# VH-VL binders against q9nrl2r1430to1533: the designs that were tried, part 215

Target 1, 104 residues: q9nrl2r1430to1533
Amino acid sequence: GGVHELSAFEQLVVELVRHDDSWPFLKLVSKIQVPDYYDIIKKPIALNIIREKVNKCEYKLASEFIDDIELMFSNCFEYNPRNTSEAKAGTRLQAFFHIQAQKL

## First folded at step 13 (VH-VL)

Design c76 (framework fv_nezutatug)
Fold by ESMFold2-Fast, scan of step 13:
Structure c76 (fold): chain C 104 residues (1-104), chain A 122 residues (1-122), chain B 107 residues (1-107)
Amino acid sequence: as target 1 above (104 residues)
Amino acid sequence: QVQLQESGPGLVKPSQTLSLTCTVSGYSISRGYYWHWIRQHPGKGLEWIGSIYHSGRTDYNPSLKSLVTISADTSKNQFSLKLSSVTAADTAVYYCARGPYRSWYHYGMDVWGQGTTVTVSS
Amino acid sequence: DIQMTQSPSSVSASVGDRVTITCKASQSIDSYVAWYQQKPGKAPEPLIYDASSLQSGVPSRFSGSGSGTDFTLTISSLQPEDFATYYCQQSYSTPYTFGQGTKLEIK
């Protein structure tokens, strides 16, 4: 991807970061604070990692970017029971993402 | 060996705020698990009040949500319950407990404090 | 909220008896049920988790079974120390809810 594709991905990541429900997704879960997380989640990812990949031009296709965002939500729903604050935030943020991703 | 111990006043006046603390030994709260408050009214069964994860995320029983605040102090290895505007109906034995990790929430609560009796009366 | 209903509310039994306590959820909760034993003046102690898994240190005479909405706790040969109140609890969704309890009394 080109400069215009990076601008679109960057804009979307910034919109996700600014969303009220982004708090579970801003950075990787700490292995020191949550030691069981990495036993359960084999492909951890967070918005700060995705943003870094956008800045380094690592996404060649919109589908690769979308896959990483969806992995982030999938990890949330796998680790967090459906009635938790994290899972509820993830559900709302994922719906927001799906609307915004129509622009990609 | 993980141990939980409740502490706080045994007598609270109506309309005041009940404050209880659970001290955790043998395990660091910041390592994970959900930490719960449960109460038991005299001669009745168990009622779940709420839980906290060390990051500050809380879940509350909807019947008590406007009245309950649970907080954690990882530097002291403690978590606390505040119940505002108490009435005689809040008279109960209060327990703290360690709940399951998120993906293992089917495990139930495996470590409990001994309980502390709270009487609400004037 | 998911309601948990236990049956019976109380049961009288003798040492050596087989005792069965049931717990019914108002909706399917898969296997997300735990069982606790509580003696007068004491905190609840975990017996069973994930419907049928025995908590470490709990005697093998205790067993759990069931899935979906119907769950059972069985004591195969009642001992004197087993006289207590037993509670089921669902952790399928918040708020977590307990059954009303079953008091097991000496006959």
Scores: ipSAE 0.000, ipTM 0.563, lowest interface PAE 13.1, mean pLDDT 86

Design c77 (framework fv_nezutatug)
Fold by ESMFold2-Fast, scan of step 13:
Structure c77 (fold): chain C 104 residues (1-104), chain A 122 residues (1-122), chain B 107 residues (1-107)
Amino acid sequence: as target 1 above (104 residues)
Amino acid sequence: QVQLQESGPGLVKPSQTLSLTCTVSGYSISRGYYWHWIRQHPGKGLEWIGSIYHSGRTDYNPSLKSLVTISADTSKNQFSLKLSSVTAADTAVYYCARGPYRSWYHYGMDVWGQGTTVTVSS
Amino acid sequence: DIQMTQSPSSVSASVGDRVTITCKASQSISDYVAWYQQKPGKAPEPLIYDASSLQSGVPSRFSGSGSGTDFTLTISSLQPEDFATYYCQQSYSTPYTFGQGTKLEIK
């Protein structure tokens, strides 16, 4: 394609970012607001980091991209109790991701 | 299909450490789910021992907390149980199982190993 | 810890019977209940999750219901292969706990 053609990964990240349930995942968790987060979560990641990796062509395989998205959800469910707004948003967004990822 | 298989010694001496390994095939531990150890004493019901999430976070039955350690080796796609200072009361069938993905998907334990019998005797 | 109490502890039934097993939680656990079937010498097999969702591959004669503290497992028309011990389990909070089991025996 063209010089401005978006990759399948970029298209999927844009869909995730625009989803109503993306709010817990847009940026890395603030150490100031959540000081114990980085004591518990050893591999932090967020949609802005994943999008940057897509833009820099750092994903060579679809499995690498999927693994980073799954890590993001995994971190959410590890840190947040399941009855929280964060965990509920993560559950819905992950289900949306699984449907969209069937195209990869 | 996802399969779990327990392995370890069938006989352990009192005061020793029991070490069991669960080998997972057909699914990568690092992709999610809690992974559990459950035991069943002869003629009795089921007792949950503990669980691990691939990040290394563990949760243990408080009655066993000082004696139990669960660990995961994602490179081998295995997770393991160590139970220290065993007594005859630890004689049981030990199962590994895949639990819910943070209790949001497949609530309960949807895949179980066949179980391995452990006898604690001199 | 959340205690799960099953009733009855044993039940004798004939092929074709409707069988109901109940499970009571010591506190509200929403719908975070699973049911398992265990045959002698075998690992437990999942039957029901989320109180009422049928596990893939399990016959439709099995059904679950309930929420909060009271849960039931029903077998609508008992078959010979259904004679086994049945366990309920809560996954609402750790430690995860099981009922004591209900042994389903031939009458």
Scores: ipSAE 0.000, ipTM 0.564, lowest interface PAE 13.7, mean pLDDT 85

Design c78 (framework fv_nezutatug)
Fold by ESMFold2-Fast, scan of step 13:
Formats: structure tokens, sequence, C-alpha cells
Structure c78 (fold): chain C 104 residues (1-104), chain A 122 residues (1-122), chain B 107 residues (1-107)
């Protein structure tokens, strides 16, 4: 896609980063602090990686961008029990994302 | 074999901060489980205080959220509870416990410490 | 918050009796219930997890059942060491909540 689409992706990533519920998603999970994470999650991703991909113009279609955001949420729900702060934050942030993604 | 042991002062004065530590043996805190603090008031049932995952992420009982801090020290294999501005209502036996593990959310708390009695009195 | 209500609050029984304790959740919690036994002056010991799975080392006379909102702990033939207080607990949502306890007393 064009400059307009890339601007829309950047705007949405910034809004996700600034959201109160973004804290589990800002950076990759630490291998030192959570060593079993990478045994379970085979395709790790976080908002800082997605933002870099947006800045490098690696998303050509809205579907590619949406797929990476959904992978991030899928990883959260696969690793974290749904009764945790991480899963609850993920549920709220995903709902926010779904509303915003309607604009894409 | 995994063992948990609580430690801290048995007597705390009103308005002070209660500080308790749970020492974990036979299992690394930095693997996959959540670690909990639970208390029991004299003659009453069990009350969940909160939990920590070794990443530093915490969940607190909303009734205590403004007063409670749970932290982990993975180098010592310990996690700790701080409860600020204590009153006589905070007199209880305090337990630490392990569980659940990752998506094993349905397993409950499978290992408990022996408990430490805390009296809040002047 | 999910409320866990136990019944009865106390039960008097004799050695050899079948004892049943129930626990009701204020909303559906799947099978995400654990049961604990607590003797005076001691920490709670896990008995049952996932509503019906027996903890390792727990005698087979203990069993759990239920799903959704209604859960039961059964002791098929009461032994002297079973006189204690029993608690159910949900792990479906934080805050984790316990039932008020059921005291099992000698008749």
Amino acid sequence: as target 1 above (104 residues)
Amino acid sequence: QVQLQESGPGLVKPSQTLSLTCTVSGYSISRGYYWHWIRQHPGKGLEWIGSIYHSGRTDYNPSLKSLVTISADTSKNQFSLKLSSVTAADTAVYYCARGPYRSWYHYGMDVWGQGTTVTVSS
Amino acid sequence: DIQMTQSPSSVSASVGDRVTITCKASQSISSWVAWYQQKPGKAPEPLIYDASSLQSGVPSRFSGSGSGTDFTLTISSLQPEDFATYYCQQSYSTPYTFGQGTKLEIK
C-alpha cells in the first residue's frame, strides 16, 4: 500500500502503545525472566517489532499488519491463563484494536 | 520437592508497613508458575491477597490494591509482600503458595508454605 | 467478583460415614475449582484440582465432581484424620475467591 496506509498503521500502533493495557505487549518477553516462553510460543512478536516493520514500510497490505497484531494477541492468550492481568489487558486491548481496525 | 517458607516480623504496629518474604526451595521462581499470598484472619476463612509472575507482573485483590505490593527477587529465589498502613484488621496468618502453571489455570495452588502469624498491635 | 458459597457451614459425622460438601459459584466457572483441607494450626493442603482430579498422595476416599456453578467434595468413608475444615476455591477469574469453609466435626 501507499503513504496513506502507512500513516494509518503508524497512527494505530501509536494509539496501541499509549493505551493503558499495552504493558504486556510493548517489548518481547525476556528469555532470562521467562525462559519457558520461547518453548511454547514459536512466533514471538511485540509492539516494538510491529512498529519497526511499519517504519521500514514492510506492510504492503492492511491484512499483513492486522495478522501481526492478531498474532501478538494469540500468543498472549496461548501463554497466559485467562484469569491473569496479562490476559485481561490483552482482551481489552484486542477489543480496542478491533474497533480501530475497522478504519483500515 | 518444592517447599515454600514464609518469614518476617510476628508483631507490627498500627500504621506501619508489614513486610513478609517467601523463600522457594527445589524450584526456580523464574519458571512458569504464579506465586501467591493468601491470609487467614483468626477464626475466619481464606482471603487471596495477590500474585506475581516472575516477570514482575502482579494481580492484586481489589479490596487491598492501594495498600499491597508484591515483588520477586529471582536471584534469591524469593517473593515478598508489603502491606502498608496496617491496622488490627490485618492480624492474620499469612501463607505463600504456588500455582497455577501457564495454561494449567485449573490446577489451583498445589504447594503452600506453613504460614506465619502476624499480629498488629501497639 | 465471583462468590463461592459452601454448604453446610458445619457437619457432624462419625467414622465410616459418607460426607458430602457442596460449593456454589455465583457464575459459571467451568471446572476451575480446587478443594483444600485445613487442620487447626496448619496450612491448607490441596485435595482436588480441576473439580475432580485428585492431588498426588491424597487418599482415594476423597473425590470431587461438578462443573459450571455446582461442585461437590465427597469423602466416601470418613476416617479419624479427616476431621478438619474444607475450602473450595475458584481460579477462573481474579480475585481468586474461597468458600467460607465447612467444618467437619466428630458426632
Scores: ipSAE 0.000, ipTM 0.555, lowest interface PAE 16.0, mean pLDDT 87

Design c79 (framework fv_nezutatug)
Fold by ESMFold2-Fast, scan of step 13:
Structure c79 (fold): chain C 104 residues (1-104), chain A 122 residues (1-122), chain B 107 residues (1-107)
Amino acid sequence: as target 1 above (104 residues)
Amino acid sequence: QVQLQESGPGLVKPSQTLSLTCTVSGYSISRGYYWHWIRQHPGKGLEWIGSIYHSGRTDYNPSLKSLVTISADTSKNQFSLKLSSVTAADTAVYYCARGPYRSWYHYGMDVWGQGTTVTVSS
Amino acid sequence: DIQMTQSPSSVSASVGDRVTITCKASQSISSDVAWYQQKPGKAPEPLIYDASSLQSGVPSRFSGSGSGTDFTLTISSLQPEDFATYYCQQSYSTPYTFGQGTKLEIK
């Protein structure tokens, strides 16, 4: 834990948000637009929620932060067929995350 | 309980557009699942044409992508196939089917219509 | 595209026999395989999903196994109603693809 880790989490979230493949992950999936999403996905999460948790100092350990990011990708691959634009974006962004997470 | 039924003309002329509708009963398409069109040429195996999610998101077989359009009408609980510029090679039995709502697990297609025969001939 | 190859293309068997049909994917597809039975003039009926899970209402003599690239459908004791064509299908990636079919015939 500590202030140094929180700064690193913020930097990583900003890099993810700026990535071209972040578009499926920026905000929670809309119940109006995708009505069955919450029937399938029981722990929804998105980059805006993760960033709020960083800003509120809710992550005590790097592992907790990494778990939330991995949950986000896991949800994407559970809901979206493998060859969809969402799944392809998720695959590329997850690879980018794994490279950046080596700094944590 | 859930039933799918194909409907449309049994005879289509070459160069015209084939239009088929699948009517779903016992389940609302707006609740989810992917909804598929599959065809079977005489004496041959099965060919996947494409699928739709009720939001309008579609996936098409690349071999047919420029010719195929799938649409959904949630108010009528129906989804439809349009195949443009048909030839004798498009003669087949056409099936509609319900596919997996959980894409990562890919459970296959669990409910099928009985099929409708389409002949392309002048 | 992912190619699904079934073996054998046809098999002749007698009531009471154990029958095995195999399906090979051109690349790893995890467990994303379903099996269907089709009788002449009828729509395919689902038998197995997720490689090994039995579809509701299907007799327990049917079973599936495999992961990755190699998959098997087994009928432990053939019944007269089992003579049909069997298809495997991958749903790992679009376009979804089917095997060419295995015709199970009376010996």
Scores: ipSAE 0.000, ipTM 0.577, lowest interface PAE 12.1, mean pLDDT 86

Design c8 (framework fv_nezutatug)
Fold by ESMFold2-Fast, scan of step 13:
Structure c8 (fold): chain C 104 residues (1-104), chain A 122 residues (1-122), chain B 107 residues (1-107)
Amino acid sequence: as target 1 above (104 residues)
Amino acid sequence: QVQLQESGPGLVKPSQTLSLTCTVSGYSISRGYYWHWIRQHPGKGLEWIGSIYHTGRTDYNPSLKSLVTISADTSKNQFSLKLSSVTAADTAVYYCARGPYRSWYHYGMDVWGQGTTVTVSS
Amino acid sequence: DIQMTQSPSSVSASVGDRVTITCKASQSISSYVAWYQQKPGKAPEPLIYDASSLQSGVPSRFSGSGSGTDFTLTISSLQPEDFATYYCQQSYSTPYTFGQGTKLEIK
């Protein structure tokens, strides 16, 4: 990516962070506190990690950025049962993301 | 929408056992979360009493020293508090609350009951 | 047990003010702090968890910060509905403990 793509990724991450349903996704589940999370979830990720990757220009394609966001939601639905507050927040935030991602 | 509702007697005599029940609707306790009892003495702050996970794991505030028992009845979707040998110092509003889904995930309690007032008096 | 100490015990403020409430843990608790708002006769409402994560449905004028032993709850541009008592809580280890509360009063 170019400067316009960088700006678009940063803006979208900021919008996700500010969304009411971002709370399960703001930071990594700690390995010290959650060793069995990492037995189930093979590729952990969170919004703070994605934002850091954006800031360091690590996404070369929009598809790489989208893949990391989708991985985050996939991890949520794999770990959390359907009717949990986390899964419900993930469902709403993912819908919001899909609308915003059309701009990428 | 998940809702918690406390119930039990408003008046308990000294030396008796206080028994409170929290009824959960909109979520099955057997699916997860830690379920907590918290109390608040008149004009004072919040005191954590203990918690239960539906598998039978319990954690209690050591300051209550074996006077507390928390149990869960998954068939009724309820969890209950028994506080033995009560004194006037146990007069408080008692709350039930949910969270976290696992002990390391939420770091807080996201759903609370409205509270039930318990007076210990002869 | 981990002791949580809030400062101030009470604060008087006007609508539109920036209000800061602090909470100090007696030992390092990483980011395992939650903040609650309580109005008279009502149950506590969750505001912040994991020191800085905003609970769903809570207005963006509330923010939390800190790590280790020192934590802060900030209300930017105070609104009339924000007058209440605020509590911090640690969930680093059992027993879970709360601060003594900070009463936010209308000036």
Scores: ipSAE 0.000, ipTM 0.540, lowest interface PAE 17.7, mean pLDDT 85

Design c80 (framework fv_nezutatug)
Fold by ESMFold2-Fast, scan of step 13:
Structure c80 (fold): chain C 104 residues (1-104), chain A 122 residues (1-122), chain B 107 residues (1-107)
Amino acid sequence: as target 1 above (104 residues)
Amino acid sequence: QVQLQESGPGLVKPSQTLSLTCTVSGYSISRGYYWHWIRQHPGKGLEWIGSIYHSGRTDYNPSLKSLVTISADTSKNQFSLKLSSVTAADTAVYYCARGPYRSWYHYGMDVWGQGTTVTVSS
Amino acid sequence: DIQMTQSPSSVSASVGDRVTITCKASESISSYVAWYQQKPGKAPEPLIYDASSLQSGVPSRFSGSGSGTDFTLTISSLQPEDFATYYCQQSYSTPYTFGQGTKLEIK
């Protein structure tokens, strides 16, 4: 979208990256460290990829941006058991995202 | 058993750079966790300075602006604090601590160093 | 920045008493609260994380509760070794912020 919409997406991604609970989401999951991840998760995504898409103006609608962020959280909850620190971080970051996304 | 130990000079002159190192044993910094610096002014409460993640991500307390730098040396299993242009207000006990962990639910700082006293005085 | 305000600033209690310390966040922080105990001349020791989860090795007389803006640390039956200053801390957003501390004095 427009300059304002791009700025809003950039601001939100930066806020997500700076959040204490962003650590599971900063980069794609390593196949070496987590060998079965890509057997379970068919549409992998991470904040660095989403940020790149924002910077290249690849999101035409706020809904497309929101869908990618929600996919990231959905992947987290699908792969990680509920009692893991990844799932806990995902739950908290997703709640933070939902509050911030009200501005979109 | 994971242990953190602060080291650095106990006395720093005003306008100099305060440099502290935290040595981590029993756990590799490159495996995860955020690693924090916290300080406590005499008779006061705790103040978070900043944190680092092994990827190079740093977060700093905005009140310290551009004065603070935190870095990690994974080959030595250490992380360090540099605070430039110190004044008497930077006199405090400085602690290093370990934060959230990927395979373990601990949002809080679960391991702390014993603290090192830094006095800023001419 | 999120301000954390503790109440009371100090409290005196007898061994065996139930002691309650409260912590209020200036905005909603879900359950992102940790509690620490600090004895004179020592580093803070973690007691509670995620508002209500007991740190491994901490006696069961310590408990945490709350969500949103209001959080409580409870010591169900005070012991002499519990003389200390207690701090709450939020991890909802950076900068991490601590309460001003509550000094617990045993009578």
Scores: ipSAE 0.000, ipTM 0.553, lowest interface PAE 15.1, mean pLDDT 85

Design c81 (framework fv_nezutatug)
Fold by ESMFold2-Fast, scan of step 13:
Structure c81 (fold): chain C 104 residues (1-104), chain A 122 residues (1-122), chain B 107 residues (1-107)
Amino acid sequence: as target 1 above (104 residues)
Amino acid sequence: QVQLQESGPGLVKPSQTLSLTCTVSGYSISRGYYWHWIRQHPGKGLEWIGSIYHSGRTDYNPSLKSLVTISADTSKNQFSLKLSSVTAADTAVYYCARGPYRSWYHYGMDVWGQGTTVTVSS
Amino acid sequence: DIQMTQSPSSVSASVGDRVTITCKASQSISSYVAWYQQKPGKAPEPLIYSASYLYSGVPSRFSGSGSGTDFTLTISSLQPEDFATYYCQQSYSTPYTFGQGTKLEIK
């Protein structure tokens, strides 16, 4: 491919961003709105950061890309109780990710 | 780069407990992979022993279930194998490995330790 | 338990040859198969996951195919460093099981 070819990682990130359940994951959690988040979550990440890493060719292995996506979900489940809208969205989006990631 | 390193006694007496530890570097055990123990008897193929997830969930090979305990210490970034009541049949090279991410079982074991030789002998 | 049976148990081939190793599961496992290469005295090195996807860094001469019960690993142009034992593994259900291994001898 060329510089304008959609990579497998870029295609997958775009699919995640477009998913109805992506809303908790689009941007980093606000410290102002959720002040204890960064006391609990030591490695914050979000889809906008992952997409930037993809665009900068920072993932050399599929496992590195998968690790960052799964870190994002792990943070969600660590911080948010199981019955929250955030945790429910994360569960559905993670299942979608696992199906799509079979292409990697 | 993620690296796994096995450690433990190379010689264990029959009927004793074999204890091995896998030290993980370059990656945190609590980030979401399963972590495995696999062994290989001299001149034979690979046998899966069991796995642990950082939540404490364990899965064991049914042929070894009554004898095996796998535990994780996320503060030390280590996971460990205890195999009780060992016999000469437990002589093998023991490997630790990183398995699939969460429930994505299509993904195999992508990082392995170098292996540690354990001999069970009086 | 799911049994994984490899064939052949051993194969001798020349550099540049196309080599195919097969693996048969005792029941349908979809595409939940990985392939590993093991050289004498070393740990297994991952080659393929989900039957057909190469791990990063694996040379393009390696390829995998199959679904259900029958799987193949192909090396399109054998190199001297490919001398090794190759193992298939199912991850469809625990206990995870490996094939007995195929020893590849390069002439």
Scores: ipSAE 0.000, ipTM 0.567, lowest interface PAE 14.1, mean pLDDT 86

Design c82 (framework fv_nezutatug)
Fold by ESMFold2-Fast, scan of step 13:
Structure c82 (fold): chain C 104 residues (1-104), chain A 122 residues (1-122), chain B 107 residues (1-107)
Amino acid sequence: as target 1 above (104 residues)
Amino acid sequence: QVQLQESGPGLVKPSQTLSLTCTVSGYSISRGYYWHWIRQHPGKGLEWIGSIYHSGRTDYNPSLKSLVTISADTSKNQFSLKLSSVTAADTAVYYCARGPYRSWYHYGMDVWGQGTTVTVSS
Amino acid sequence: DIQMTQSPSSVSASVGDRVTITCKASQSISSYVAWYQQKPGKAPEPLIYDASSLQSGVPSRFSGSGSGTDFTLTISSLQPEDFATYYCQQYYSTPYTFGQGTKLEIK
């Protein structure tokens, strides 16, 4: 991975963070508010962690970056019932991501 | 190992309140899952009564909603069922179970108590 | 409420037979079906969750399939310990509902 690829990852993460439906994904789920989350979700991740990995140049391939974003959505749909605001936000944000990821 | 154990009176008189407690060991109720009550009438199938999440959120079978209360005591790691105004039709084996967080949790009801028999008779 | 209907209500079979039990939901429930085995005087034991996923510790002769409204539990080669009553359950929406049960009996 080159500088141009890393710039593309940063731009995409910024667009995801700014999206109206990013609110369930900005930070890790609170262990105090949702303690069963960590019993169910074994590989927790959030946009703040992904952005830190981008900033530290930890993604060498677009596939590695895409895998982490898809893990984030997979966790959302595994934990949250489909009729929740979280799952609905995840569905819309994932569709947005798939359009943007075509540029990678 | 997670274990569930039902306890309560085996004989209840008509019009009284049936009270059962499920004691959970090997897992803290406050860590998650929904906790369920299911019953089985003699010679018949399984009927879901309701569930509780440790936050106090409850879901009840609409056929029983006016009669049922489920509560949780996280300090004792227990959850309880109260069924008011019982009749002979409430005679059943009552089970507690650890179960799904609605449709998003993969496992169904994965741990069950042994069941406790309740007879409603004068 | 979502009604779960099992077929057959009872089945007689011999050790070594392939046995299939079907379960039909009154509306689409995706894959949110579990199957349980119950022996007389005992609590139900989970066999299958999410329509087709085998519960840990359950023998591989048990399998589940289906999505939407039609679901099947299959026992590929019946063993003596498999004679029991089997229940399907939807956990798509509350109230959670069970099928009426299928009693698997010795032929």
Scores: ipSAE 0.000, ipTM 0.573, lowest interface PAE 13.1, mean pLDDT 86

Design c83 (framework fv_nezutatug)
Fold by ESMFold2-Fast, scan of step 13:
Structure c83 (fold): chain C 104 residues (1-104), chain A 122 residues (1-122), chain B 107 residues (1-107)
Amino acid sequence: as target 1 above (104 residues)
Amino acid sequence: QVQLQESGPGLVKPSQTLSLTCTVSGYSISRGYYWHWIRQHPGKGLEWIGSIYHSGRTDYNPSLKSLVTISADTSKNQFSLKLSSVTAADTAVYYCARGPYRSWYHYGMDVWGQGTTVTVSS
Amino acid sequence: DIQMTQSPSSVSASVGDRVTITCKASQSISSYVAWYQQKPGKAPEPLIYDASSLQSGVPSRFSGSGSGTDFTLTISSLQPEDFATYYCQQDYSTPYTFGQGTKLEIK
């Protein structure tokens, strides 16, 4: 825990946000545009929520941060069929995350 | 309760664009589900063309991707198929259908239109 | 792409018979198989989803089984209205693919 790890989490979230494949993950799915999403996905999460949790120092362990990012990808693969643009973006971004998370 | 109805031309000339519309009643497209186009060549089996989610997300069969566009008009509760540069090989019965994502673990394609016959000839 | 192969291509049976149709996937697809019935001039009607779950309103004489690559549709006691073509479909991955169909004919 502490300031150094908070900075590392923030840097990683910024790198994820800047990645070309982040577009499905930037903010929560709109309940108005995609109402069935919330019938299926029990624990919705997105990069803007994860970033807010980092800023509020809600992650006390690197594993808690990693769990939230993995939940985000798990939700993507749960909702979206394997060959959709969303699922493909998620697969590439998850691979990028796994490489970067080794620094945590 | 939920019904789908295809509409479009019965005859299209080679090299033209085929345009078909599916009208949905008893359920609002904007409430969810993926909406599919499937075709069946004379005496043959079923071929999946593609699908759309009302947000504009589309998936296309790779064998048809350069020729196919699917769009949705939620204000009219319709979704449409455009198939460009048609040939005699595109002669088929075209169906629209409602299909859930795997995550819903339901039904496959649970509601189908009656189908519309399209013949491509000069 | 995932290929779905049905066998037999046609089967002749009598009312009251037990009929079995099989479907093989070119790769493991867990239980992501649906079955449809199609009568001449009509759209396909859904019968089974998730390999073994019966669609609402479908008679209990229809059942599905299987996982991985091998799937089966069974009609336990054939009725006159069951003479039709049957298709399996995988919904594991796009492009969604169908088997070539099995025509069930009167003996």
Scores: ipSAE 0.000, ipTM 0.565, lowest interface PAE 13.8, mean pLDDT 86

Design c84 (framework fv_nezutatug)
Fold by ESMFold2-Fast, scan of step 13:
Structure c84 (fold): chain C 104 residues (1-104), chain A 122 residues (1-122), chain B 107 residues (1-107)
Amino acid sequence: as target 1 above (104 residues)
Amino acid sequence: QVQLQESGPGLVKPSQTLSLTCTVSGYSISRGYYWHWIRQHPGKGLEWIGSIYHSGRTDYNPSLKSLVTISADTSKNQFSLKLSSVTAADTAVYYCARGPYRSWYHYGMDVWGQGTTVTVSS
Amino acid sequence: DIQMTQSPSSVSASVGDRVTITCKASQSISSYVAWYQQKPGKAPEPLIYDASSLQSGVPSRFSGSGSGTDFTLTISSLQPEDFATYYCQQGYSTPYTFGQGTKLEIK
């Protein structure tokens, strides 16, 4: 991993953030509003955290970046039933990510 | 040390409700993990039925969702399956299982019961 | 639903052989794969989780590999107790789904 790979990760995160289906993933779920979330989800993550890790050069390999994005989707599907707007948004955004990640 | 044991009737009549219970020993359900029901039709592979977390959250296989209810009784350290309107197609070995460990790195079920055979016949 | 397809459906092998079983997901599932061994009349026993992590107590001759859509289970030197049916499972999305199974038979 180098500056070239970090630039690619930054571009992909920006594309994810700007996607219509990113709304459930922009920031961490509120502990106050959804207290059982943190009983169920042991490794919470969101796009703002991933973006900060990219900016701090914490991803040295594409696999590390991909794992964090996949963790984010896995958390969504683990917590949210399939018929929810969150799970549906996650399914569409994940499909978009899989297409874009082929370029990494 | 953690053990799961299925129990319930081995014979159920068509159109009735199948009720099975999984008794957990060596670990408290209220401490975590998802708790699952899986079945296996004679000579076939494995089919995931659904899961429960002690908070009451349930996930069901969409192919069975209208027919299945999973519940937990943390005071007895048990979780249960109810499958309504059974037919001969529900004849299977039913397993209960624990997993994953509430962590993204564990995607398997690490402890299984021995299984209980259920036959649906008149 | 994510479909898991195993190949071969059955394989005949001799003690000491290297055996490889493959599993293909209908969509990318990262490393969210577990492998199980099942002997007749018994519950499945976990072998591998997170595609390549060996379950505690499982012999080191078992190994898993793969990511995305293509996964393999390898037995480096087959032993008599290894003749069984093997299943892969995706844990990426509910409903959790299993492959159809691969029966490992004595040659």
Scores: ipSAE 0.000, ipTM 0.561, lowest interface PAE 14.8, mean pLDDT 85

